# Designs tried in a protein design chat: VH-VL binders against q86iv5. Part 10

Target 1, 237 residues: q86iv5
Amino acid sequence: LDSCSICVDFVGNSLNDLLNIILNSGVIGTCGDLCSAVPGGQIVDTVCDLLCDYVGVDEFIKLISDVDPDPIYICEKISVCKTNDNAAASLDLVQINPQNGTVGGTFTLSIAYTVTNTIATGQLAFNIIDPTGNAFGDAVLLVQQSPEQYTQQFQFQATPSEQESFPNGLYTVQALVCEGSCGSPHPNTYTLANGTTTFTISGADSSSMSGAGSFSGSSQSTQTGAASGSGSGFALF

## First folded at step 1 (VH-VL)

Design u7 (framework fv_utomilumab)
Fold by ESMFold2-Fast, scan of step 1:
Structure u7 (fold): chain C 237 residues (1-237), chain A 120 residues (1-120), chain B 108 residues (1-108)
Amino acid sequence: as target 1 above (237 residues)
Amino acid sequence: EVQLVQSGAEVKKPGESLRISCKGSGYSFTSYWISWVRQMPGKGLEWMGKIYPGDSYTNYSPSFQGQVTISADKSISTAYLQWSSLKASDTAMYYCARLGYRSSYYFDYWGQGTLVTVSS
Amino acid sequence: SYELTQPPSVSVSPGQTASITCSGDNIGDQYAHWYQQKPGQSPVLVIYQDKNRPSGIPERFSGSNSGNTATLTISGTQAMDEADYYCATYTGFGSLAVFGGGTKLTVL
């Protein structure tokens, strides 16, 4: 992995921990003081120390504590991730299969997009909005993504959880290709392309089943390219 | 066929400015990265940096950041490597090379090289 | 800074197998590429992404990459294979292409 991907992965996984440490620890005098409190073991501690030491503990805390912080913005401010104000892309396909499914069923979201001017640091992101307006989503990091055609698939199981109950009804999928973090108000962030589709959930109630809702991603390029990471969580944009 | 054709040999004095060129043909110039690689006399290959001519985005090796400027003119399918003030230590063969259209840094086509000699 | 180490020279008899190594920390987690350079000529790509051959490169050229070592193998080595060979990759902490120091292959 390049240093940008390492930074974004670390901040993405540790942001809430860092915010809680900053809020509850009183005076933090060194990067070591901050980073030793971050859970995740030696690798996480080492990455934290490297990033914090580069900018200094005061600046690092400011970046983490900024209003509406996002991992890409933080890593750009540390100068580990690049920006390109002239990035450009188009969305060619947003499709979900099956278009009519059941609670507990597996859904596959297929996205095709074309990069026409290099994406320096950005995202392919999606939100799924349930019939009540509750949303969840995921994103894939795009680093130095060259002009070519790409495809990406995401899968999730409609298993009820605290984050998402999966009620019967109409669901909307929104997909974005962005330079920077999709939906972020921060500088050097641009929505390059967007698309939507819909699907329905009906059938037997699975509320008695155990487990949490989650999703995963996979990627395929018509030519080789760079895209990394996946996750789960609340609405991204 | 794909070709990268570089400008001719240069003989310069320390302190002089210089710009050398690399012209691509036989492919979509704006769709591929162009890298510059230095080879000092009797030494190995050193990557200097790259440019994407479609949007002029550049990326430099830390050893060469601030030492040279990489640019491109897509209207004539030409990439450039420029020094504001040459040093004797800049004496080397300079290659341009096209990166494959992949996430890995491999150079599928190379120019013939431009010999730069910097002496009194 | 990330370094790739190659032996400075390798010597083989015609028809024998030449093996050129490229050592770097966890290079097997990255792609390795190989370039051939003959005196007075530009480098030529002979192996890309660990094991793939460009069109026009003989099947006797092969590559592998695992752990801390990438290897270029030339089976049935011929006099025409005499050249300097360079491995290349990029760093994990920076988007920096890195070349090995080069290996002079002699066929005697």
Scores: ipSAE 0.000, ipTM 0.414, lowest interface PAE 13.9, mean pLDDT 84

Design u8 (framework fv_utomilumab)
Fold by ESMFold2-Fast, scan of step 1:
Structure u8 (fold): chain C 237 residues (1-237), chain A 122 residues (1-122), chain B 108 residues (1-108)
Amino acid sequence: as target 1 above (237 residues)
Amino acid sequence: EVQLVQSGAEVKKPGESLRISCKGSGYSFTSYWISWVRQMPGKGLEWMGKIYPGDSYTNYSPSFQGQVTISADKSISTAYLQWSSLKASDTAMYYCARHRYYDILTGYFDYWGQGTLVTVSS
Amino acid sequence: SYELTQPPSVSVSPGQTASITCSGDNIGDQYAHWYQQKPGQSPVLVIYQDKNRPSGIPERFSGSNSGNTATLTISGTQAMDEADYYCATYTGFGSLAVFGGGTKLTVL
């Protein structure tokens, strides 16, 4: 695990805690003052201290408190994640199997894409939009993806939950390959490629709900590039 | 084969400017970081800073920030270390070394240049 | 600032095991790397990421890293192993590489 992935994972997991500490504290004078209050144990505190010390406590608080914080942008501003304004990619395949399934069934989303100019720090992201307009999705972090063809799979079970009831009807899948965080307004963020597909669910029964929907992703196939992922469970863009 | 070849020894007076070089060959120059390491006579290794030639991004050790400039020319696969005004305390052997762009937390120097001896005296 | 401390010298008899330590706060949470430097020569990587040997480095070189101490171990030490040994770590989120002060290994 590279420092970019560690930073993105730390910020992604600790952002709400950091915001609450900043809101509930008076003047925070040192990185130690801020980071000692972050839950997660000594490893998390150490990562926090190192990231904060790199830019200084005032700049770190400013980055965390920004109007639209996103982990990739924050980690790019700290200089542990790289940017490439000339990144380029294409989406070759967006496919769901089965294309016609049932509530409670397992669905596999397969995405194939080609990088044609290195993605420095970005995402492969998707949203699934149900017939009522509710959406859920996930992303994997792309770090220094070299020009090559890649494939990535995501899996989910259409089990009704608080977030998603899985009604009968037409579902739309939107997939994006981005430099930076998909949908972010921050500098050095670009949508490189987009694709859509659809699938249907029949025989839905929403009488039981068990919480937020669950899904899983698998590592992309590659001979040269490196990638790491972080799940969200909610729509990303 | 992978090689890092450094420029020849330099003898300078205090206040003079100097630029030394490190030329990579046998690999994709823009896919690896180049670090500069100082070794004062009879002393240990000190990391000065690094550059990623693909985008010219640099990081410096706090001890060397503002004292030296690291740059690279990817068209000729060459990294540079430069002083605007040399001091007698800059007398040292200077090494360049490469590490992969991936694995930033694990960065180890797998290939080293032969070193450039810089002597600064009046 | 992060510091790595090594003993300035270690002496062993030929054929015995040499142990060179590298102390740093929670260095076991980071990767340790080891470099060998002979007089008049550039450093050579002998161990990377705590315990891995580069191609061409003899099996008698091994490493470990836990808690506050990383250790380079040379089994069956030979006269050719006389050199200065440097530990190093890379604090990537600080974007800093740090070397220990070096240990002179004498085989007597």
Scores: ipSAE 0.000, ipTM 0.404, lowest interface PAE 16.0, mean pLDDT 83

Design u9 (framework fv_utomilumab)
Fold by ESMFold2-Fast, scan of step 1:
Structure u9 (fold): chain C 237 residues (1-237), chain A 117 residues (1-117), chain B 108 residues (1-108)
Amino acid sequence: as target 1 above (237 residues)
Amino acid sequence: EVQLVQSGAEVKKPGESLRISCKGSGYSFTSYWISWVRQMPGKGLEWMGKIYPGDSYTNYSPSFQGQVTISADKSISTAYLQWSSLKASDTAMYYCARWGYRYFDYWGQGTLVTVSS
Amino acid sequence: SYELTQPPSVSVSPGQTASITCSGDKLGDKYAHWYQQKPGQSPVLVIYQDSKRPSGIPERFSGSNSGNTATLTISGTQAMDEADYYCQSADSSGTYVVFGGGTKLTVL
């Protein structure tokens, strides 16, 4: 696992904890003072110490406080993630299967894209917009992704939750390939490609399962350092 | 192409004020820190401090805090290093350098400052 | 105050390998970067993040960093490699940039 992926994962998971510690603490004199207060155990503390020590506690606090909530941008400023203002890509396919499904059913989103100039640190991201305008989505981190054709799949089950009720009707899928965090106003962020598709959900036995919606993803790439991820679904842009 | 172009050489007397400049081009000026580095005649490199032009946040080396002011004007992609009252010990070559991922990837050509009575 | 220590000079014969060291407390826990400065010129980055070479820097330049010591290695040293070499890292807090005192490389 590369240091860029480790940084983005740490910041993404610990940002609110770090902000709360910074807001509520009087004097933070060392990286150890800050990082020992971060929950998550020894591995999280070690990563925090490494990243903070890399830039120093004053700079680390500045970056966390001023750049919320963009983990990619923070990790670029910490110097563990690279940027490329000339990154370029195209979206070749945005497809959902089945195109007509039921509540409780499993849907697979397939995305094919071509990188034509290296993506240094970026995202492949999607939002799904339900018939009422409520949105959810996920992203995978792209690190040093070379010019090639790539495919990525995401899978979710249309199980009603407090985040997404999965009403009957037309759903819109929006997919983006970005350098930087998709939708971020921060420097070195560019939307490289976008695409859309739709699918329909009709009524069925919803199965008696309560819980939050979630996604899982898989990636085909020749690059070892490229990270892939999945998570609970919230709008990304 | 990324380029940092500094202002020309200066000859001053002790007690005079001075501001030298560093103009960036070929990149997003507000996206990178700019550092100032001093090199006294026949000596090594000394880091003085840095500025993030996007919000003008500065961080100074403790040995230079209060002795110089670092500022930037993002509308003209220019960073500045300023003295309110020069000393003979300020005689040195001054470099600006772009801070790219904890190292200096591009350097200005340097500004020679000579302070003598 | 944190200090990076370099030998003031290193001499090698043409074609031989030059090694320039940079020592600091727990330097291997931080990145070391290396700059070449020829007389009357600005420094030029030759190695970054311990061992990586920028585009345009010859393959004969390499670096390492472990424990307390970072090393710049120049294989098959040429007359054009004569210069002052500076290592750079951060202080113990990681907040401030620190340069080594510089090493003059002479190719005799």
Scores: ipSAE 0.007, ipTM 0.413, lowest interface PAE 14.9, mean pLDDT 84

Design x1 (framework fv_alextatug)
Fold by ESMFold2-Fast, scan of step 1:
Structure x1 (fold): chain C 237 residues (1-237), chain A 120 residues (1-120), chain B 110 residues (1-110)
Amino acid sequence: as target 1 above (237 residues)
Amino acid sequence: EVQLVESGGALVKPGGSLRLSCAASGFTFSNAWMSWVRQAPGKGLEWVGRIKSKTDGGTTDYAAPVKGRFTISRDDSKSTLYLQMNSLKTEDTAVYYCTTGRYYYYMDVWGKGTTVTVSS
Amino acid sequence: QSVLTQPPSASGTPGQRVTISCSGSSSNIGSNYVSWYQQLPGTAPKLLIYSNNQRPSGVPDRFSGSKSGTSASLAISGLRSEDEADYYCAAWDDSLSGYVFGGGTKLTVL
């Protein structure tokens, strides 16, 4: 279970639980004490124990409690994820289809990028900024991604929700390829490439306050390293 | 040709304020992390602070001696970096350099500097 | 006081190899990459070495960098009169959330 992707997934899913345990618990003397309190069952407990044991409970708590912790940084400090300060990439294409859509419609974001020097642990991420400045986005994890061309697609439905109302107007898409977590202030984090595009929505009803939308993505290129998605309902960078 | 040109250096009394500018050309300014570094007469280099690119969060970091007094900002539409200096002290007297780099590990390009003198 | 420690001066004759040391701690050199800067008299600093041991285009191979633990070194082989300058090491410091410089080493070519 000692793999970069497992670590990033665990920390991404459990960070708030770990922070809450650390804040509200008394003395935490062992990895077992900390990890047995994490919800998720035996598999989550086992992964937590393995990761904590790599650095010891005091250092693990310090990493989790750091200001603006992120899963990639934590997993790099534990030494289960690799870093490459010389990683390099370019963004070849950022396009959204349709370019002019309607509220409730499905949009597909296509990103093409070229890795020119291996990405050890990083992200392909995007933010969509609505006409009012509200932003939302998603990311996929890039692990040991070798030099070659890649294409990734993300799909979403413009269904109004509390996170995003999808008003009429101009939307900006920002895409980043990063070593480390995009936007992170931590060492070994670099924006390798960035690109932007725009699209418009018409027919929106800003009075709607409900309706869940979700993001999905798929890789359409050959990859030598594992790539998995993680994201939030808020801007990533 | 990648170039950084600092301006705004002047003689200012203690407690005064001054704004420095750095005009960038020959590279994509909006993608660059920008720093200010200073050098007092006859002394070594001292990092003042930095600002990340907007896509990297646009965050700023400052050296302890200037924190709370100095503010770094950028205007990507003008390819210009700024240093707003408030509550100036005599120990702020230095040549101020504008620098750029892809990463906070190194500073690739340096301007020629602009001189700030804080004296009565 | 500078956070990174360098000798204040170094000297050599043409053709010699000179090494300039830079000492730090676990929060700076121990955890982050080291860069080196050359400042010729009356000029702005110039990047000489980045990422511990990498040379930017235009820097001759007689300049080399190395790092071991919490210390770094700049080596100049085949020393020339035009190498007479101040040399600075630098690294990001995690505990200070800032970039720190060494005090500088004045290299004199005799």
Scores: ipSAE 0.000, ipTM 0.394, lowest interface PAE 19.7, mean pLDDT 83

Design x10 (framework fv_alextatug)
Fold by ESMFold2-Fast, scan of step 1:
Structure x10 (fold): chain C 237 residues (1-237), chain A 124 residues (1-124), chain B 110 residues (1-110)
Amino acid sequence: as target 1 above (237 residues)
Amino acid sequence: EVQLVESGGALVKPGGSLRLSCAASGFTFSNAWMSWVRQAPGKGLEWVGRIKSKTYGGTTDYAAPVKGRFTISRDDSKSTLYLQMNSLKTEDTAVYYCTTLGIAAAGYYYMDVWGKGTTVTVSS
Amino acid sequence: QSVLTQPPSASGTPGQRVTISCSGSSSNIGSNYVSWYQQLPGTAPKLLIYRNNQRPSGVPDRFSGSKSGTSASLAISGLRSEDEADYYCAAWDDSLSGYVFGGGTKLTVL
């Protein structure tokens, strides 16, 4: 497990906790003062201390408290994640099966892409846009992905929820490969490739519904980076 | 609906070669990822290897005990999966099953449908 | 040689609940989805659970799976005589770049 993935995972999971500590605490003079207040136990505390110590407590608080905190950007600023302004990739396949399904059915999104110049720290991300324009999606972290072909699959069940009702109609899938966080305004962020596909939901099969409309996980199909799921029914870009 | 039928199992001497076949029906074989799993008499299951669909490069992965000796291939026009077994050892004696691979999540797979198996015995 | 560790045997009485454990490491169960397979005497294995806790069509809700850390568990409630079988867990192993199985658990319904 690399330090970049550890940093992105920590910041992603602890950002709200860190912001609340900064907002509610008195004087924070040391990394230890900040990090000892972060919930999650000794391992989380140790990771926090290591990352904070790299830049010092004042700089660490500044990075966390910025207007648009972004875990990849923060970890790049700490220098535990690399950047590559010349990263390059192409999207070879964006396919959803089945292309015609029903409410309550299971859908599998398959994405194939080729890296042609190393992605230092980035994302494979997608949004699914329903017939009314509401979107939801997920992303997986890409760390030091070398030039070669890669594949990712995502699965979800179209069970209505407060976040997504799964109305009948045409759905659009947008997939992006990015250096940095897809859609981020921060430096060293680039959209490398994009692709789209569609699928339809017709008829209501509520009698066979068994689960929720949650994604069943996201991961890299290679050993280059850590596998992490993100997104909970909200658009990513 | 979905069926897998293995064939080609036989008695072979150590150092010999054998080719197993798996005939698939009831699904679009060309889109499927496939695997081989074996089971020695009275023993547990052991994964042999897998092959991806041609859309995903048609690449193969193998378990360490068979790497370099066994080759998995496919003929999409015949909906057939193959296992070419070379330099056979007595430890290769087993029932060989072919399976389809289902997608559990991004990059994660499971053995979905299994055939009934074909028996390979390596002895002299 | 199995990579994942299961008890070699388990037993229960009709109507009772039994659990079968499966222990691994961070490179397999700790980072990947677990599946379970049932093998009735003289037959091929059959998928019982996938993605840690999901049942395929035709598997009764008496069967359930769970995962915590580097370990997984299969629970069978309302035991019946037809549940007597060998049960195997499996997961992808990142360090080996391949699937690994548990050694199997022979379930006897007394």
Scores: ipSAE 0.000, ipTM 0.401, lowest interface PAE 18.3, mean pLDDT 85

Design x11 (framework fv_alextatug)
Fold by ESMFold2-Fast, scan of step 1:
Structure x11 (fold): chain C 237 residues (1-237), chain A 122 residues (1-122), chain B 110 residues (1-110)
Amino acid sequence: as target 1 above (237 residues)
Amino acid sequence: EVQLVESGGALVKPGGSLRLSCAASGFTFSNAWMSWVRQAPGKGLEWVGRIKSKTYGGTTDYAAPVKGRFTISRDDSKSTLYLQMNSLKTEDTAVYYCTTEYHLGYYYMDVWGKGTTVTVSS
Amino acid sequence: QSVLTQPPSASGTPGQRVTISCSGSSSNIGSNYVSWYQQLPGTAPKLLIYRNNQRPSGVPDRFSGSKSGTSASLAISGLRSEDEADYYCAAWDDSLSGYVFGGGTKLTVL
């Protein structure tokens, strides 16, 4: 794992903790003072110290405290992630399988894209918009991605949760390839390519049933305790 | 500016008692963890003990050579740290420093006083 | 007897780099952060390094710390005559429920 990925992962996971420490602490004189208060143990503390030491505690606090905190942008300002204002890409395929599924079913989103000028630090991101307008999505970090063809798959199970109920109807998929964080107003952020597709959800997943003979009637088995998929969250753009 | 001033050092006979004081200024003493560290003539540093702030229970910890003989206490209204030394031995002869202690996730002695000299001799 | 082991002396010439080692065990350096203290002749000790490798305000970047396993090291680059002092490492010891110091290293600038 490269220093850019480590930085983006750390900032993404610790941003709210860092903001709360900065807001509620008195004088923070050193990187050690800030980073010791970050939960996650010694490995997280070590990563925090290393990143803070690159720019010094005052600049690190300034970057974290920005109105629109953005892990990729922060890590670019620390100089552990690179930028490329000339990055370029195209989206070749955005496909859901199955295109007609059921509540409780498993869906696979397949995205194919071509990088034509190196993506220094960016994202492949998607949002899925349900029939009511509620959205969920995910993103993959792209670091020093050379010009060639790529494919990425995302999988989720349409299991109702508090965040996403999976109502019957038409779903819209929006996919973006970006330099920088998709949707960010920060410098060195560009939408390189976008694509859209749709799929439908109708009915509930079929339960397995087995029957017995002519006189005894049917016996039925039901599954309980189904695990949820990973395709729910907040919209990314 | 943070300052620590130790006092009370004296010549005492073996088996005697002595109380050291450390007057603190320039910071909120009641929030600070405080330590005592000593140094025998021509020798290295030796940690004596610490006292936590009241928020952390006001508990004390001691090095084995002084446990049961020395007591650390604090008076937050006077911004003063104390070291009560009983049953003094010749081996207790040293310069005694008070220090502030950093304690959020890890430990170190931050600010040090200039020290006060205790001599235990017959 | 000190719990952490340091060489009793170290020496260098102006402009050179010198390192001072500090060796402990799993209950102290192996589990806890290391701090270093500088004691100039006739003065009280002063915090030089905390949390293995951090410098407080006013300590020049010529001083650096590191830790690997149960050992720590203090490095002084661009050695100057004013660096002549005793240097002490320290760490909390879980088994003793207390701080432990190294025996100290007397640094001489030749």
Scores: ipSAE 0.000, ipTM 0.394, lowest interface PAE 19.8, mean pLDDT 84

Design x2 (framework fv_alextatug)
Fold by ESMFold2-Fast, scan of step 1:
Structure x2 (fold): chain C 237 residues (1-237), chain A 120 residues (1-120), chain B 110 residues (1-110)
Amino acid sequence: as target 1 above (237 residues)
Amino acid sequence: EVQLVESGGALVKPGGSLRLSCAASGFTFSNAWMSWVRQAPGKGLEWVGRIKSKTDGGTTDYAAPVKGRFTISRDDSKSTLYLQMNSLKTEDTAVYYCTTDLRYYYMDVWGKGTTVTVSS
Amino acid sequence: QSVLTQPPSASGTPGQRVTISCSGSSSNIGSNYVSWYQQLPGTAPKLLIYSNNQRPSGVPDRFSGSKSGTSASLAISGLRSEDEADYYCAAWDDSLSGYVFGGGTKLTVL
């Protein structure tokens, strides 16, 4: 319903499809030509057509094909997402429970932050850096977040996968509140606040196996407090 | 070059029938939703109806004054849009334009129009 | 009659700014995007503004659109003699399941 969230969600989900179409299609003369090739059915086609038509097919292709494109920047350039160069926030809490866990255990990351000047379009993002320097994380979209205190929780299970093996040792959590996409080189992007914490993984897998019905886990996010206009996340896989 | 060319306009008696055609080129016609819009002499624009792409169900919608009398169809193999007009009335006298229809939002490309005159 | 209401005429001199209004209801402008069309004398209509305030390629910055509630407006700044034309607003109407147009505004450049 919120055109900014719709845009960020569409671009985030369809960016690779759009790039593949642009690479393989030769001459694309209309937004209809581009968007009809995007998988996802009528709703996706309608959203694509609407967004592309805001700037025209040539400009839309340029935005999609740009070096290091990000959905927030693209949607800001389309003029469906707002910017605020004076946005401001602070990080009040970055906490992980338990601080000492085991492989296969469940961890909850709790973040509290205060917006002191409206965030027009931004992210609350985190990276978890394992003992070897490998990182994983997630982000939630912040749209027109008014000055107020907010909280967000993320939950994950330390289940080994191709992307993250969860070795024993010290883990670092980095959390950022940004206007724009965190870490983006694009205009109107600012890191507003950052915070860090640490946790350890030690011991045997046996502590995570008792009474278990499932051996797979995934990042789960919940939110508490009044975050206005938040909807889409970005995976750091 | 994107182009729409209407044809088939004629002088016809009240109660008669007429079929208009619109030949499309320069874009993928099969993916486009298409509309007909008319303009009576010295009057404003009036939307007649539209047809969705076959992928989107190929369904049609009509303005109340023409519903039950006019039928919109398409032939994607020929990149051609049609308007079959039955039980013509003097009030149907107008220039008829075909146009591309961006899914409830706007009409992008317009043809030059074809003139239909309904008179005794 | 037209479903959307426009003034029948507007006028200005070269270099001036003119604004053309378009009034509707909750079922059309209040719920859906507004587009504007320019019709030069003796020609077919041309898309001028879409999605309330966007310009197609080739339409100069002098033309701008806006929408507030159930009304929309087209602004033409730096008015030129070649802007003399009929201007139409349009929107989808949920209750009619069809596009509706304004009655048109004849712009005269004096």
Scores: ipSAE 0.000, ipTM 0.397, lowest interface PAE 19.1, mean pLDDT 83

